# Designs tried in a protein design chat: VHH binders against Polyisoprenyl-teichoic acid--peptidoglycan teichoic acid transferase TagU (tagU). Part 28

Target 1, 284 residues: Polyisoprenyl-teichoic acid--peptidoglycan teichoic acid transferase TagU (tagU), of Oceanobacillus iheyensis (q8enf3)
Amino acid sequence: LIYNQVGAVVDTMHSPLSRDSDPDRQKEINQLYKEKDAVNILLLGVDERDGDLGRSDTMILLSINPNTDKMIMLSIPRDTYVNIPGRGMDKINHAYPFGIVDGVGGPDLSVQTVEETFNLSIHSYIRVNMEGFQQGIDAVGGVTVNNAQAFSTGGYNFDQGQITLDGKQALEFIRMRKQDSRGDLGRNDRQRQVIQAAMNEAASFSSITKAGEILDILGNNVQTDLDMDKLQTLLTNYAGARNNITTMEIEGHGETINGIWYYIVSDEEINRVNSEITGHMQEQ
Short names: E, the ipSAE of ESMFold2; O, the ipSAE of OpenDDE; V2, 0.75 times the mean of E and O plus 0.25 times the DockQ between their complexes.

## First folded at step 22 (VHH; framework vhh_etentamig_d1)

Design n1 (from T13 with D107E A108P; at its last look DockQ between E and O 0.01; V2 from the best seeds 0.00; counts 0 for: pae O 11.9 > 2, placed apart)
Fold by OpenDDE, look of step 22:
Structure n1 (fold): chain B 284 residues (1-284), chain A 122 residues (1-122)
Amino acid sequence: as target 1 above (284 residues)
Amino acid sequence: EVQLLESGGGLVQPGGSLRLSCAASGFTFSSYDMSWVRQAPGKGPEWVSGISGSGGSTYYADSVKGRFTISRDNSKNTLYLQMNSLRAEDTAVYYCAREFSSGWYEEPFDIRGQGTLVTVSS
């Protein structure tokens, strides 16, 4: 009964990519999960506001290897200067709204852009909006992070050191850029910390019931191409990787081109990222 | 001869910080992934943190995430562990270890140092 209820919620969140309609693709992805191969999941945090298509301001690639029980969390700076298929060079977070406008789909174009930029395969995606993020953090009972620098934003004061955040606080915490000398990289670090903490909290709930409750709370604020079977597989066969999380940052520099600030990443750095992720996936 | 030598351990109060170092010799340091492991009295070894040969990837156990930072200087053949917000449960002998395998289902290390004692007590 609980399984069925959880399944229903997952079905509500299920939003396959256009490419997923290919039976060969379906077979490939299904086999990947069934055989417990390494998988890459793109997390998209989208800033959706009324009248705005939203941008994927948060982009994190999760590479999970169930054979090594290791996970790599790669933050992709939103301002990374990349080629967006069909649109040319721009900020990587613009792929999402462009995908919507072009009729390809926001997640579709985002996934494709990341794949082509880093020469990696992305097997699944999870999209969450701000509301979903807040709800998720609250659903797990809040998160505790180690804040490197005290700052204030959004009406909140965040002290240096160990701090506990609710959903609203966490959102403000991960959104701040201006008071961090690292800018978006600092933000990315905070995002990783919150997500790691959230996963840790979620993992403490070993019951399908609790997972279902969390999913139910999130509702349509989450979209993913993962079906119930794959989610279950992630929770059971891939769960060990949460205990061994590696964080990766993309090195680069800021540059203003035609009055717009971009995060420039060298081909060497792209290759490094590719090598690290690929190597991780091939480990046994 | 392959050798790992840990240093930097000591007595610290809860909430304090320590920085451990591991000097490596006898092998191409940058070619190996390295880890910190610890063993508390009466407990089995616990993996703490890992770093890839290039330093591009860092791994952490849940118990130390957000508090510990692993790094390396390949030009100095040295591995580091910055430990902040130390807790009583962090008390252990800390070892640097050269990774033999990246898998967690087999023996992951082929060599380790003598260890350095970290005691967190008020």
Scores: ipSAE 0.005, ipTM 0.245, lowest interface PAE 11.9, mean pLDDT 88
Fold by ESMFold2, look of step 22:
Structure n1 (fold): chain B 284 residues (1-284), chain A 122 residues (1-122)
Amino acid sequence: as target 1 above (284 residues)
Amino acid sequence: EVQLLESGGGLVQPGGSLRLSCAASGFTFSSYDMSWVRQAPGKGPEWVSGISGSGGSTYYADSVKGRFTISRDNSKNTLYLQMNSLRAEDTAVYYCAREFSSGWYEEPFDIRGQGTLVTVSS
């Protein structure tokens, strides 16, 4: 029953990439999941407010190895100076709106740009807007995290120590930067904790009543090329990886080029990222 | 066009002081929270300090608390960083930044200038 209810919601939010129409690609991806190979999933947090074309302000590559039960979260800085197919050098977060304007698709061009920049395969994507993030956290019943330092933002107080967050609190919790004296390291830790806690709730979810509530909420604010079979596989055969999540950062420097600030990443660093993800994926 | 022009860097001995300035133009300065961001050689950008649009709230990274003071003069469209008790670890290019808040991020990285180099060495 739970499978049928979740299947209806997944069909509503299922949004294949243009390249997914290739049946040979679909067979290849299906075989990777069937063989329990490592998979790379691109998370896109988009902001589509007020008639603006959306931008992928959050880009996280999840590399999941079900054979070692390990996951890497690679945070990709939104201002990374990259070649965007069909556009030339720009900020990587512009791939999303350029994909829409160019008729390629927002998620499509974002995925392609990340793949070409890092020479990595991305097997699936999840695109979520801010409402979908909040709804997802609410739908799993909130998340419990261990907050490293007290702060207040967005009208909320976040005490140090163990706290439980609803969707609005979770968004403010992961969004905060300037009050965290650890800078991006602290924010990445907060993101990791929220994602880990959400996966723990999703993996242990068994209530038929809660499944019905989730079905009502998720469909319009989450898009993915994951079908029901892959989602179920991730929640079963791949779920152990949620117990060993490490974060990975991309080193670089800031530079202003023609009046625009970019995050510049060396070819050596790109190769390091590729080698670490590829090595992680190939572990037994 | 939006411009942020940093100045006031230089060579200083450990324990010394410098005052950085950032001249802003092309936007309503008082409407933006502002930050200083620094980048040491071979390292990524590090947020240093922030100040609200009105100047009523200030924030500091642990590495600079008690030594640095951020301020602004909204009548002159200028952001300041008073740096005291400087250490070798403070050697970096310092950038001023508008805080560019998306719905997903507080983002202090709207940097437009070339920065100003601070070198702390004997």
Scores: ipSAE 0.020, ipTM 0.435, lowest interface PAE 6.2, mean pLDDT 82
ESMFold2 (binder alone), look of step 22: mean pLDDT 82; pTM 0.828

Design n2 (from T13 with S101P; at its last look DockQ between E and O 0.52; V2 from the best seeds 0.00; counts 0 for: pae E 3.3 > 2)
Fold by ESMFold2, look of step 22:
Structure n2 (fold): chain B 284 residues (1-284), chain A 122 residues (1-122)
Amino acid sequence: as target 1 above (284 residues)
Amino acid sequence: EVQLLESGGGLVQPGGSLRLSCAASGFTFSSYDMSWVRQAPGKGPEWVSGISGSGGSTYYADSVKGRFTISRDNSKNTLYLQMNSLRAEDTAVYYCAREFPSGWYEDAFDIRGQGTLVTVSS
């Protein structure tokens, strides 16, 4: 009776943004999924350990075009100097805790800040804490990646070549930077591989037979404004894009302003990012 | 209150050497891993080197490996970068950074100073 368990878990983790209470917004988003239009989903990786409010240390925009079967993964640097609504200029990763303190909502202010910074619409979000990431990887039975370089960290050895990772290994695998000869590009590639492998495992027949177990685990560690219908649509009409992932980087420079270091992104680069995502979304 | 003050930059010819220093205050220096980050004209920030709080582990970007040596003196709250065999592409503003814990990233940078300019030119 896995269906009843799945439905109950999805309802529990469903956490709409405040703007989602607008029925006209709900109809617009529902129609977008029904008509198989491109969607933008913001992934928020939050570190809430030790009772802290947390920061969105990982911010990834997934732009999915089911008509071309392509997905763009845009990594947003956490120290990006942006205007946070109600707060002024600050690091973008502060939007999450500011949203909580200001009574707006952590995911709400994070989404609003990304939308206003890049002039893009975000149609859905998924917030995952570190425990949820690890438990999700474990629940799908691990992920298999192709590791470019051998390294050891967090008490684990990661051999070069094809390796299979459990949840704790996967977190250490994507965390590593200092031993990667490709720098942040290598770390982004490891993140892309883990995300792609996790999607492949989730779409497999064996993952379907384990749906109740994985959703029970994730329900406490995942928040999203996706409802059951949109999740089903993503797993069917949008699934093909998981095989064609392109990563996108945001160029910028570091600058210290009043004793605080920020990642400064020019208006030209913001416009480039907007144009690339918008063009991708409109491609047929 | 947290302060990081970089020094030791200057103009040097290719093949030359410089030693950068970073004076730290306002926190327990030995509790933090430390890094050097540089910003060259027309390029984004580049991590250069890192060192554990105890000084027992050191790490280097491939572009500087074998030429640069990171060190620290926890009794003086000072981070160092010895730069040898300097090249034109090493021209940059160099920043001292403390690392702070993040579950999602093994390193996270806290830069407080204005950096120190290193210019490598004939």
Scores: ipSAE 0.275, ipTM 0.639, lowest interface PAE 3.3, mean pLDDT 85
Fold by OpenDDE, look of step 22:
Structure n2 (fold): chain B 284 residues (1-284), chain A 122 residues (1-122)
Amino acid sequence: as target 1 above (284 residues)
Amino acid sequence: EVQLLESGGGLVQPGGSLRLSCAASGFTFSSYDMSWVRQAPGKGPEWVSGISGSGGSTYYADSVKGRFTISRDNSKNTLYLQMNSLRAEDTAVYYCAREFPSGWYEDAFDIRGQGTLVTVSS
């Protein structure tokens, strides 16, 4: 009964990509999870507002290898200058709204863009909006992070050191850039810390009931092509990887092209990223 | 075409002053909050100061409070940064940037100039 209820909730969040309709694709992806192969999951934080299609302002690739129990967390800067299929060179976070407008799907075009940019396979995606993020953090009981520098924003004071954050605090925590000398890299680090902490909290829940409750809270604020079986597999067979997380940053530089600021990544750097992720996935 | 063009950078001794300017074109300047951002070699970009579209609100990083003053002339489509009591740590390329709001970012910039170099050295 509980399983069915959880399943129903998951079904509400289930939003397959267009390519997932291909039986061969389904078979391939199912096989990966079933055989406990390494998988790449793209996390999309989308800025959804009334009247706005949103942009994928937060993009993080999770590469999980259950054989080594290692995970790579790769932050993709939203302003990365990339080729968006059908749209040309632009910021990578624009793939999401373009996908919606073009009718291919926001997650679809985002995933495709990441795949083609880094020459990687993305096997799954998770999209969350701000509300879903806050609710998720609250649902897991908050997150504890290590704050490198004290700062204040959004009516909150964040002390240096170990701090515990609720959903609202966590959002403000990850949004801040102005008071971080590291700039975007600092923000990316904070994002990774919160996500890692959230995963740790989620993994501590051993009951399907609790998982179901969390999912129920999130509701439509989360969309994913993961079904119940794959989610369960991630929670059980891939959970060990959370204890061995390596973070990756994409090196690049800012450049203004036609008045627009982009984060420029060299082909060498793209190849480095590809090599690291691919190597990680192939490791036994 | 949307464009931002910074000027006013140069070499200055510690304790000296500089005034940076940013000429904006191609958009309704007064409709956008603007910021100055700087980037020192080997460091990430650092937000320096911001000003609302109307100019009614100004914001500063702690590192520059009391020393820098941001202002704008909407009739001239120009953003300014008066920098006083300059320090060696203020050495950086300074960019003017048009703010773009995001739910995931307290500040975001979609348009930025080429920057102007400020070097503070004795």
Scores: ipSAE 0.168, ipTM 0.584, lowest interface PAE 1.3, mean pLDDT 89
ESMFold2 (binder alone), look of step 22: mean pLDDT 84; pTM 0.851

Design n3 (from T13 with E106D; at its last look DockQ between E and O 0.46; V2 from the best seeds 0.00; counts 0 for: pae E 3.0 > 2)
Fold by ESMFold2, look of step 22:
Structure n3 (fold): chain B 284 residues (1-284), chain A 122 residues (1-122)
Amino acid sequence: as target 1 above (284 residues)
Amino acid sequence: EVQLLESGGGLVQPGGSLRLSCAASGFTFSSYDMSWVRQAPGKGPEWVSGISGSGGSTYYADSVKGRFTISRDNSKNTLYLQMNSLRAEDTAVYYCAREFSSGWYDDAFDIRGQGTLVTVSS
């Protein structure tokens, strides 16, 4: 039944959210990109290999303001204690499989949960599995980063200084935290460097044909509600923001509730996150 | 049915020593890398130390290197943390964590217990 879908790989990747069937919403989103307004894009890194529907263990909100050439990269902890629409309080990374089970859609419920938790609008999403991440890095020709300290993990050695990573190396590079003397700051720096380097390589493609070729390689390992016009706009009009990426953390504490560990975020912190993102989007 | 039960916490003076234990059940203990995670009052969780399933490799946060020693006894399904030269900043609830596979992060932790309180005060 899956084999009966799409005549092209690009059509397989394009997976609109259910809410996007509303013509008024589509007009609003299209105009936002056309007018070069700030956008919020939710990145979902899923691991579908553990014998279940997968979880969104990586959740990053990219808030891009092309008019200030700034981007905020907000990492959302997967264990964040939130209300999931239709399910009640749970870990935010459960929204993805619940969306599938409930017939809402994995990305759909993930996006809805983030929007309701932080009182923010999310205009687009990108869902990627680990193979899609690796393929994406390979498709742009690898990434060059400046590694702060030497370490070895996943069967690879990462020398200090400038190194070039393929997709498998890049995944191990961003996964590592336990050996980093800088803790979370070090891992966030590695993630930021890889994302920035990948965007630099992708932005070097100026033709729709090259963008289409990259998307063809990614296939079903990447899903998004971005169409080709929006992807082209991001790679051109929005690409300048890649030069000023600020990482943003969500403060909280761990707590075991009914035998389950959660990351608890106060209402004050939720409001701070909302204010920072909204202010960034409206700047200038 | 996975259980992790921390014990051995208490009140100690700066410079003192304490040994924490974690009794594990409901899973094949030797198949899992294990960690200690601590949480100071009003602060977020902080990874402290980790040990491979076999016990052959150990890892430490910079804040505890040289003072803390992680170990395990796979025949008794028990994880240990020997804490020496304790400082006031080591005051926290200490949790035993089972490490598990996550494709996106090397520090995915499964915490099940209520932890054991270590207070370092004069």
Scores: ipSAE 0.323, ipTM 0.704, lowest interface PAE 3.0, mean pLDDT 84
Fold by OpenDDE, look of step 22:
Structure n3 (fold): chain B 284 residues (1-284), chain A 122 residues (1-122)
Amino acid sequence: as target 1 above (284 residues)
Amino acid sequence: EVQLLESGGGLVQPGGSLRLSCAASGFTFSSYDMSWVRQAPGKGPEWVSGISGSGGSTYYADSVKGRFTISRDNSKNTLYLQMNSLRAEDTAVYYCAREFSSGWYDDAFDIRGQGTLVTVSS
């Protein structure tokens, strides 16, 4: 009964990519999870507002290897200058709204853009909006992070050191850049910390019921191509990787092109990222 | 075409002053909040100061409070940054940027200029 209820909730969240309709693709992805192969999951934080299609301001690639019990978290700066299929060179976070406008799907074009940029395979995606993010953090009981520098924003004071955040605080925490000399890299670090903390909290829940409750809270604020079976597999067979997380940053520089600021990443850096992720996935 | 063009940068001694200007074109300048951001070598971009479209509200990073003053002349489509008591750590390329709203970021910008270099050195 509980399983069915959880399944129903997951079905509500289930939003397959267009390419997932291919039986061969389905077989391939199912086999990866079943055989406990390394998988890449793209996390998309989308700014959804009334009248706005949103942009994928937060993009994090999770590469999980259940054989080594290691995970890589790769932050992708939103302003990364990349080729968006069908749209040309632009910020990578624009792939999401372009995908919607072009009718291919926001997650679809985002995933494709990441794949083609880094020459990697993305096997799954999770999209969350701000509400879903806040609710998720609250649902796991808050998160504890190590704040590098004290700052205040959104009516909150964030002290240096270990701090505990609720959903609203966590959102403000990850949104701030103005008081961080590291700029987007600092923000990316805070995002990774919160996500890591959230995963740790979630993993502490051994109950399917609890997982179901959390998913139920999130509702339509989360969309994913993961079905119940894959989610369960992630929670059971891939959960160990959370204890061995390596974070990756993409090196680059800011450049203004035609009045627009972009984060420029060299081909060498792209290749480095590819090599690291691929190597990680192939490690036994 | 939307364009931002910074000027006024240069070499200045510690304790000195500079005034940066940003000429805006191609959009209704007064309708947008504007910011100054800077990027030092080897560092990420740092937000410096912001001003509302009307000029009624101004914001500053802690690092520049009391020393820098942001202003704008909407009749001239120009943004300004008066920098006083300059320090070596203020050395950076300074950019003017047009703000837009984002739920995931507290400082989203859609357009920026080419920047102007400010070097503070004895």
Scores: ipSAE 0.156, ipTM 0.558, lowest interface PAE 1.3, mean pLDDT 89
ESMFold2 (binder alone), look of step 22: mean pLDDT 82; pTM 0.828

Design n4 (from T13 with G50A; at its last look DockQ between E and O 0.44; V2 from the best seeds 0.00; counts 0 for: pae E 2.5 > 2)
Fold by OpenDDE, look of step 22:
Order: sequence, then structure tokens, then C-alpha cells
Structure n4 (fold): chain B 284 residues (1-284), chain A 122 residues (1-122)
Amino acid sequence: as target 1 above (284 residues)
Amino acid sequence: EVQLLESGGGLVQPGGSLRLSCAASGFTFSSYDMSWVRQAPGKGPEWVSAISGSGGSTYYADSVKGRFTISRDNSKNTLYLQMNSLRAEDTAVYYCAREFSSGWYEDAFDIRGQGTLVTVSS
């Protein structure tokens, strides 16, 4: 009964990519999870507002290897200057709304853009909006992070050191840029910390019931191509990787092109990222 | 074409002053909050100061508060940064940037200039 309820909730969130309709693709992805192969999951934080299609302001690639119990968390700067299929060179976070407008799907074009940019395979995706993010953090009972520098924003004071955040606080925490000398990299770090903390909290829940409750709270604020079976597999067979997380940053520089600021990443850096992720996935 | 062009940078001794300017074109200048951002060698970009579209509200990083003053002349489509009591740690390329609102970001910058170098040295 509980399984069915959880399944129903997952079905509500289930939003397959267009390419997932291919039986060969389905077989491939199912096999990866079944055989406990390394998988890449793209996390998309989308800025959804009334009347706005949103952008994928947060993009994090999770590379999980259940054989080594290691995970790589790669932050992709939203302003990364990349080729968006069908749209040309632009900020990578624009792939999401372009995908919607072009009818291919926001997650679809985002995933494709990341794949083609870094020459990696993305096997799954999770999209969350701000509401879903806040609710998720609250649902896991809050998150504890290590704040590198004290700052205040959104009516909250965040002290330096270990701090515990609820959903609203966590959102404000990850949104701040003005008071971090690291700029976007600092923000990326805060995002990774919160996500990591959230995963740790979620993994502490041993019951499917609790997982179901969390998913139920999130509702339509989360979309993913993961079905119940894959989610269960992630929670059971891939959960060990959360204890061995390596974070990656993409090196680059800011450049103004035609008046627009972009984060420029060299081919060498792209190749480095590819090599690291690929190597990680192949490690036994 | 949207463009921001910084000027006014140069070499100055500690304790000295500089005034930076940013000429904006290609968009309704008064409709946007503007910021100054700086980047020192080997460091990430640091937000310095912001001003609302109307000029009614100003914001400063702690590192520059009391020393720097942001202002704007919307009739001239120009942003300014008066920098007083300059320190060696203020050495950086200074950029003017147009602020962009995002739900996931407190602030974002979609447009910025090429920057102007400020060097504070004895």
C-alpha cells in the first residue's frame, strides 16, 4: 500500500524526455541502473515565475559510481558560453526556456546542451523550482552547512561556520552573491553544500514511507525522468556514494561579447571535465 | 546594441582617489539597477556597489563602505564610482554591470563592460 502511494507520487513527478520514448534508450538506461553502472544525473534549478518560462539558473551534474561508492558533483555556471542546438551560442541556462519555446522540452534541450558541450552522457535529470527546493529542505528537517563567510540577506543573518538552515534560509543562503568575494564560484559552493547536506539527510531516512512523504510534499515542483524503480535503486544501491563526494569547478573567465557577459570555458577545460567524469565512471 | 564602457581607471597611490565612469547605451538605463564589480588577479569577481534605477537606493560591500560612493546620471546614461582612501587591496579591474533579476540569484549581471584597471601602489 505504501509502495503504491509512493509510486503514485513518483508518477506525478515523472516527466520523461522525448528521447526516452525510444525503446532502445529505455533499455539502455534501465540496464545501467539494474547493473549498478555509473550514472550521470543533471540537476536543474529553474526560476519559474508567473508568466516566465524560467531559466536553469542552477545546473549541477551528479556523477555517481556505485562500484566505487564515489560521487562527483560538477557545478555548471549558468552563464557558460555554449552552443545550444538549434539556437547557437548563448548562455547555457537559456537552453531550458529555448527548449520550451522550440517544443523540444526544457529539460530535453538542457540535457542535450550539457551532453554536447562536455561530450558526456546524461542518463537522468531532476528539475526543481524554488518552491520545491524550499519544501524539500524543510521535508528533510533542514540542512547543516559550513558557511565560509558571514553575511546577511533576505532578512537572515548567516554566521561563519557551521549553521543549520530551513528551506527559506537555505534558498536565501544559496542566492547570495554580493557578499562573497568568490563571486559565482562562492555561490556554486554554497549550492553544492546545501545539496550535499540535503542528500545526507535524505539518506538517513531508512523507510520508503518517509521518502514517499517527502516526494508527496514536493509534488509537481519536482520533475524527473526517474521512475519509482530507479529512485529506489538510487536510494539503495547508489546511496553509499554520498559519503565520498568530490566537487568540481569549471575554470573559466568572464568575457563580454556584444555587450553580454559570458563565462568562457576553454576546450582544454572542457576536455579536463570530460576526462575526470569519464574516468570516474570507468573506475572499478 | 547594448553596451557598457568603463573609464577612469589608472595608477594611484594609497590614500588617493579615483572616479570611475560607465557609459551605457542600447537600453533604457534608468530602468535597471546597476552595479560595480571588481576582479583582482587570481581572485573571483567581487561585488562592490549597487544603485537602484532611480538612484534612490545605494548599496555597498563592507570592504568599500565609507570610502566609495556610487551614483548615476540617468540623463547622461552614466554610472559613477567615486573611490576615496584607496588601498592596495582595491587594485582590480572594475566593471560596471547591469543587474538582472533571478529567483535563484539575489542578483545577477547580464551585461557588463570590458572593465577599467585600477592600480593602487606606492
Scores: ipSAE 0.175, ipTM 0.597, lowest interface PAE 1.4, mean pLDDT 89
Fold by ESMFold2, look of step 22:
Structure n4 (fold): chain B 284 residues (1-284), chain A 122 residues (1-122)
Amino acid sequence: as target 1 above (284 residues)
Amino acid sequence: EVQLLESGGGLVQPGGSLRLSCAASGFTFSSYDMSWVRQAPGKGPEWVSAISGSGGSTYYADSVKGRFTISRDNSKNTLYLQMNSLRAEDTAVYYCAREFSSGWYEDAFDIRGQGTLVTVSS
């Protein structure tokens, strides 16, 4: 019965991209998961509010190779200067609201923009808003991380060492930058830890009483083109990669173009990112 | 329209000092935390220092602690960075940034100006 309740929530979260209506595309993606091939999943963290279409202020490509049990987490800067199909050059985080306005779909245009920019295939996406993130962490019973430095923010104290975070604490934990003596590297480490811990809790989730909370919480706050079959495959055949997460950064520089600040990424860096991800995916 | 205009850069010897200024307009200056962000030649942006809207709290990257002092004068809508004991690695274009938080980030930077170049050369 829990499987049926989880299945029902997955069905309501299931929001295929427009390209997913192509049966040949779907057969190709299904076979990729069945054959335990490397997959690329785009995570979209959106900041939506009443009367606002939202922006994808967090964009992370997860490249998962189940044959090496390794995962690369590629953070894509929100201000990256890219061509957005149908719109021309703009900040990459505008692809999401432009997709909505243009009738393409927010996740659809975001995925298309990332694929065209980096010449990479994205096989699945997961879109979450802030409420969905917090509620998802709460639904799995919280996450346990190893905090490198004690700090306080958002009304919470975060002790050094192993700590367990609920959803609100987890959001404050990954948001913090100013109090981390390691700078942005430290925040990157905290984000990686939370992602890893969330996957660990999801893989070990055993409480039957949480099924109802999952149904109530996830709904429209989480959207994905993953169906139940692919979710099960990720939690089984691909789960080992959660223990070997490496963060990859995109190098670039800031530049003001027509009075607007952008993050400029060279063609050479785009090629480097493509080569590293495709090499990772091809390892056996 | 929000404007941030940096000034005070120049060429200095190692161990020297400079004071940067940022003139702000088009928003309620005292309502926003402010930052300095720098970009060294061939490198991407690096956060340097931040100050709360009231001026009551200041924050520094480890690379500049003890050498740089951030301050603000809310009556003049001006942000300052006093840079002492300058080193070659401090060579960069320095930008004034208005901070805002999003749901996903405590500190996101709103940079509007062209920055002011600081060159530390022996």
Scores: ipSAE 0.474, ipTM 0.784, lowest interface PAE 2.5, mean pLDDT 85
ESMFold2 (binder alone), look of step 22: mean pLDDT 81; pTM 0.814

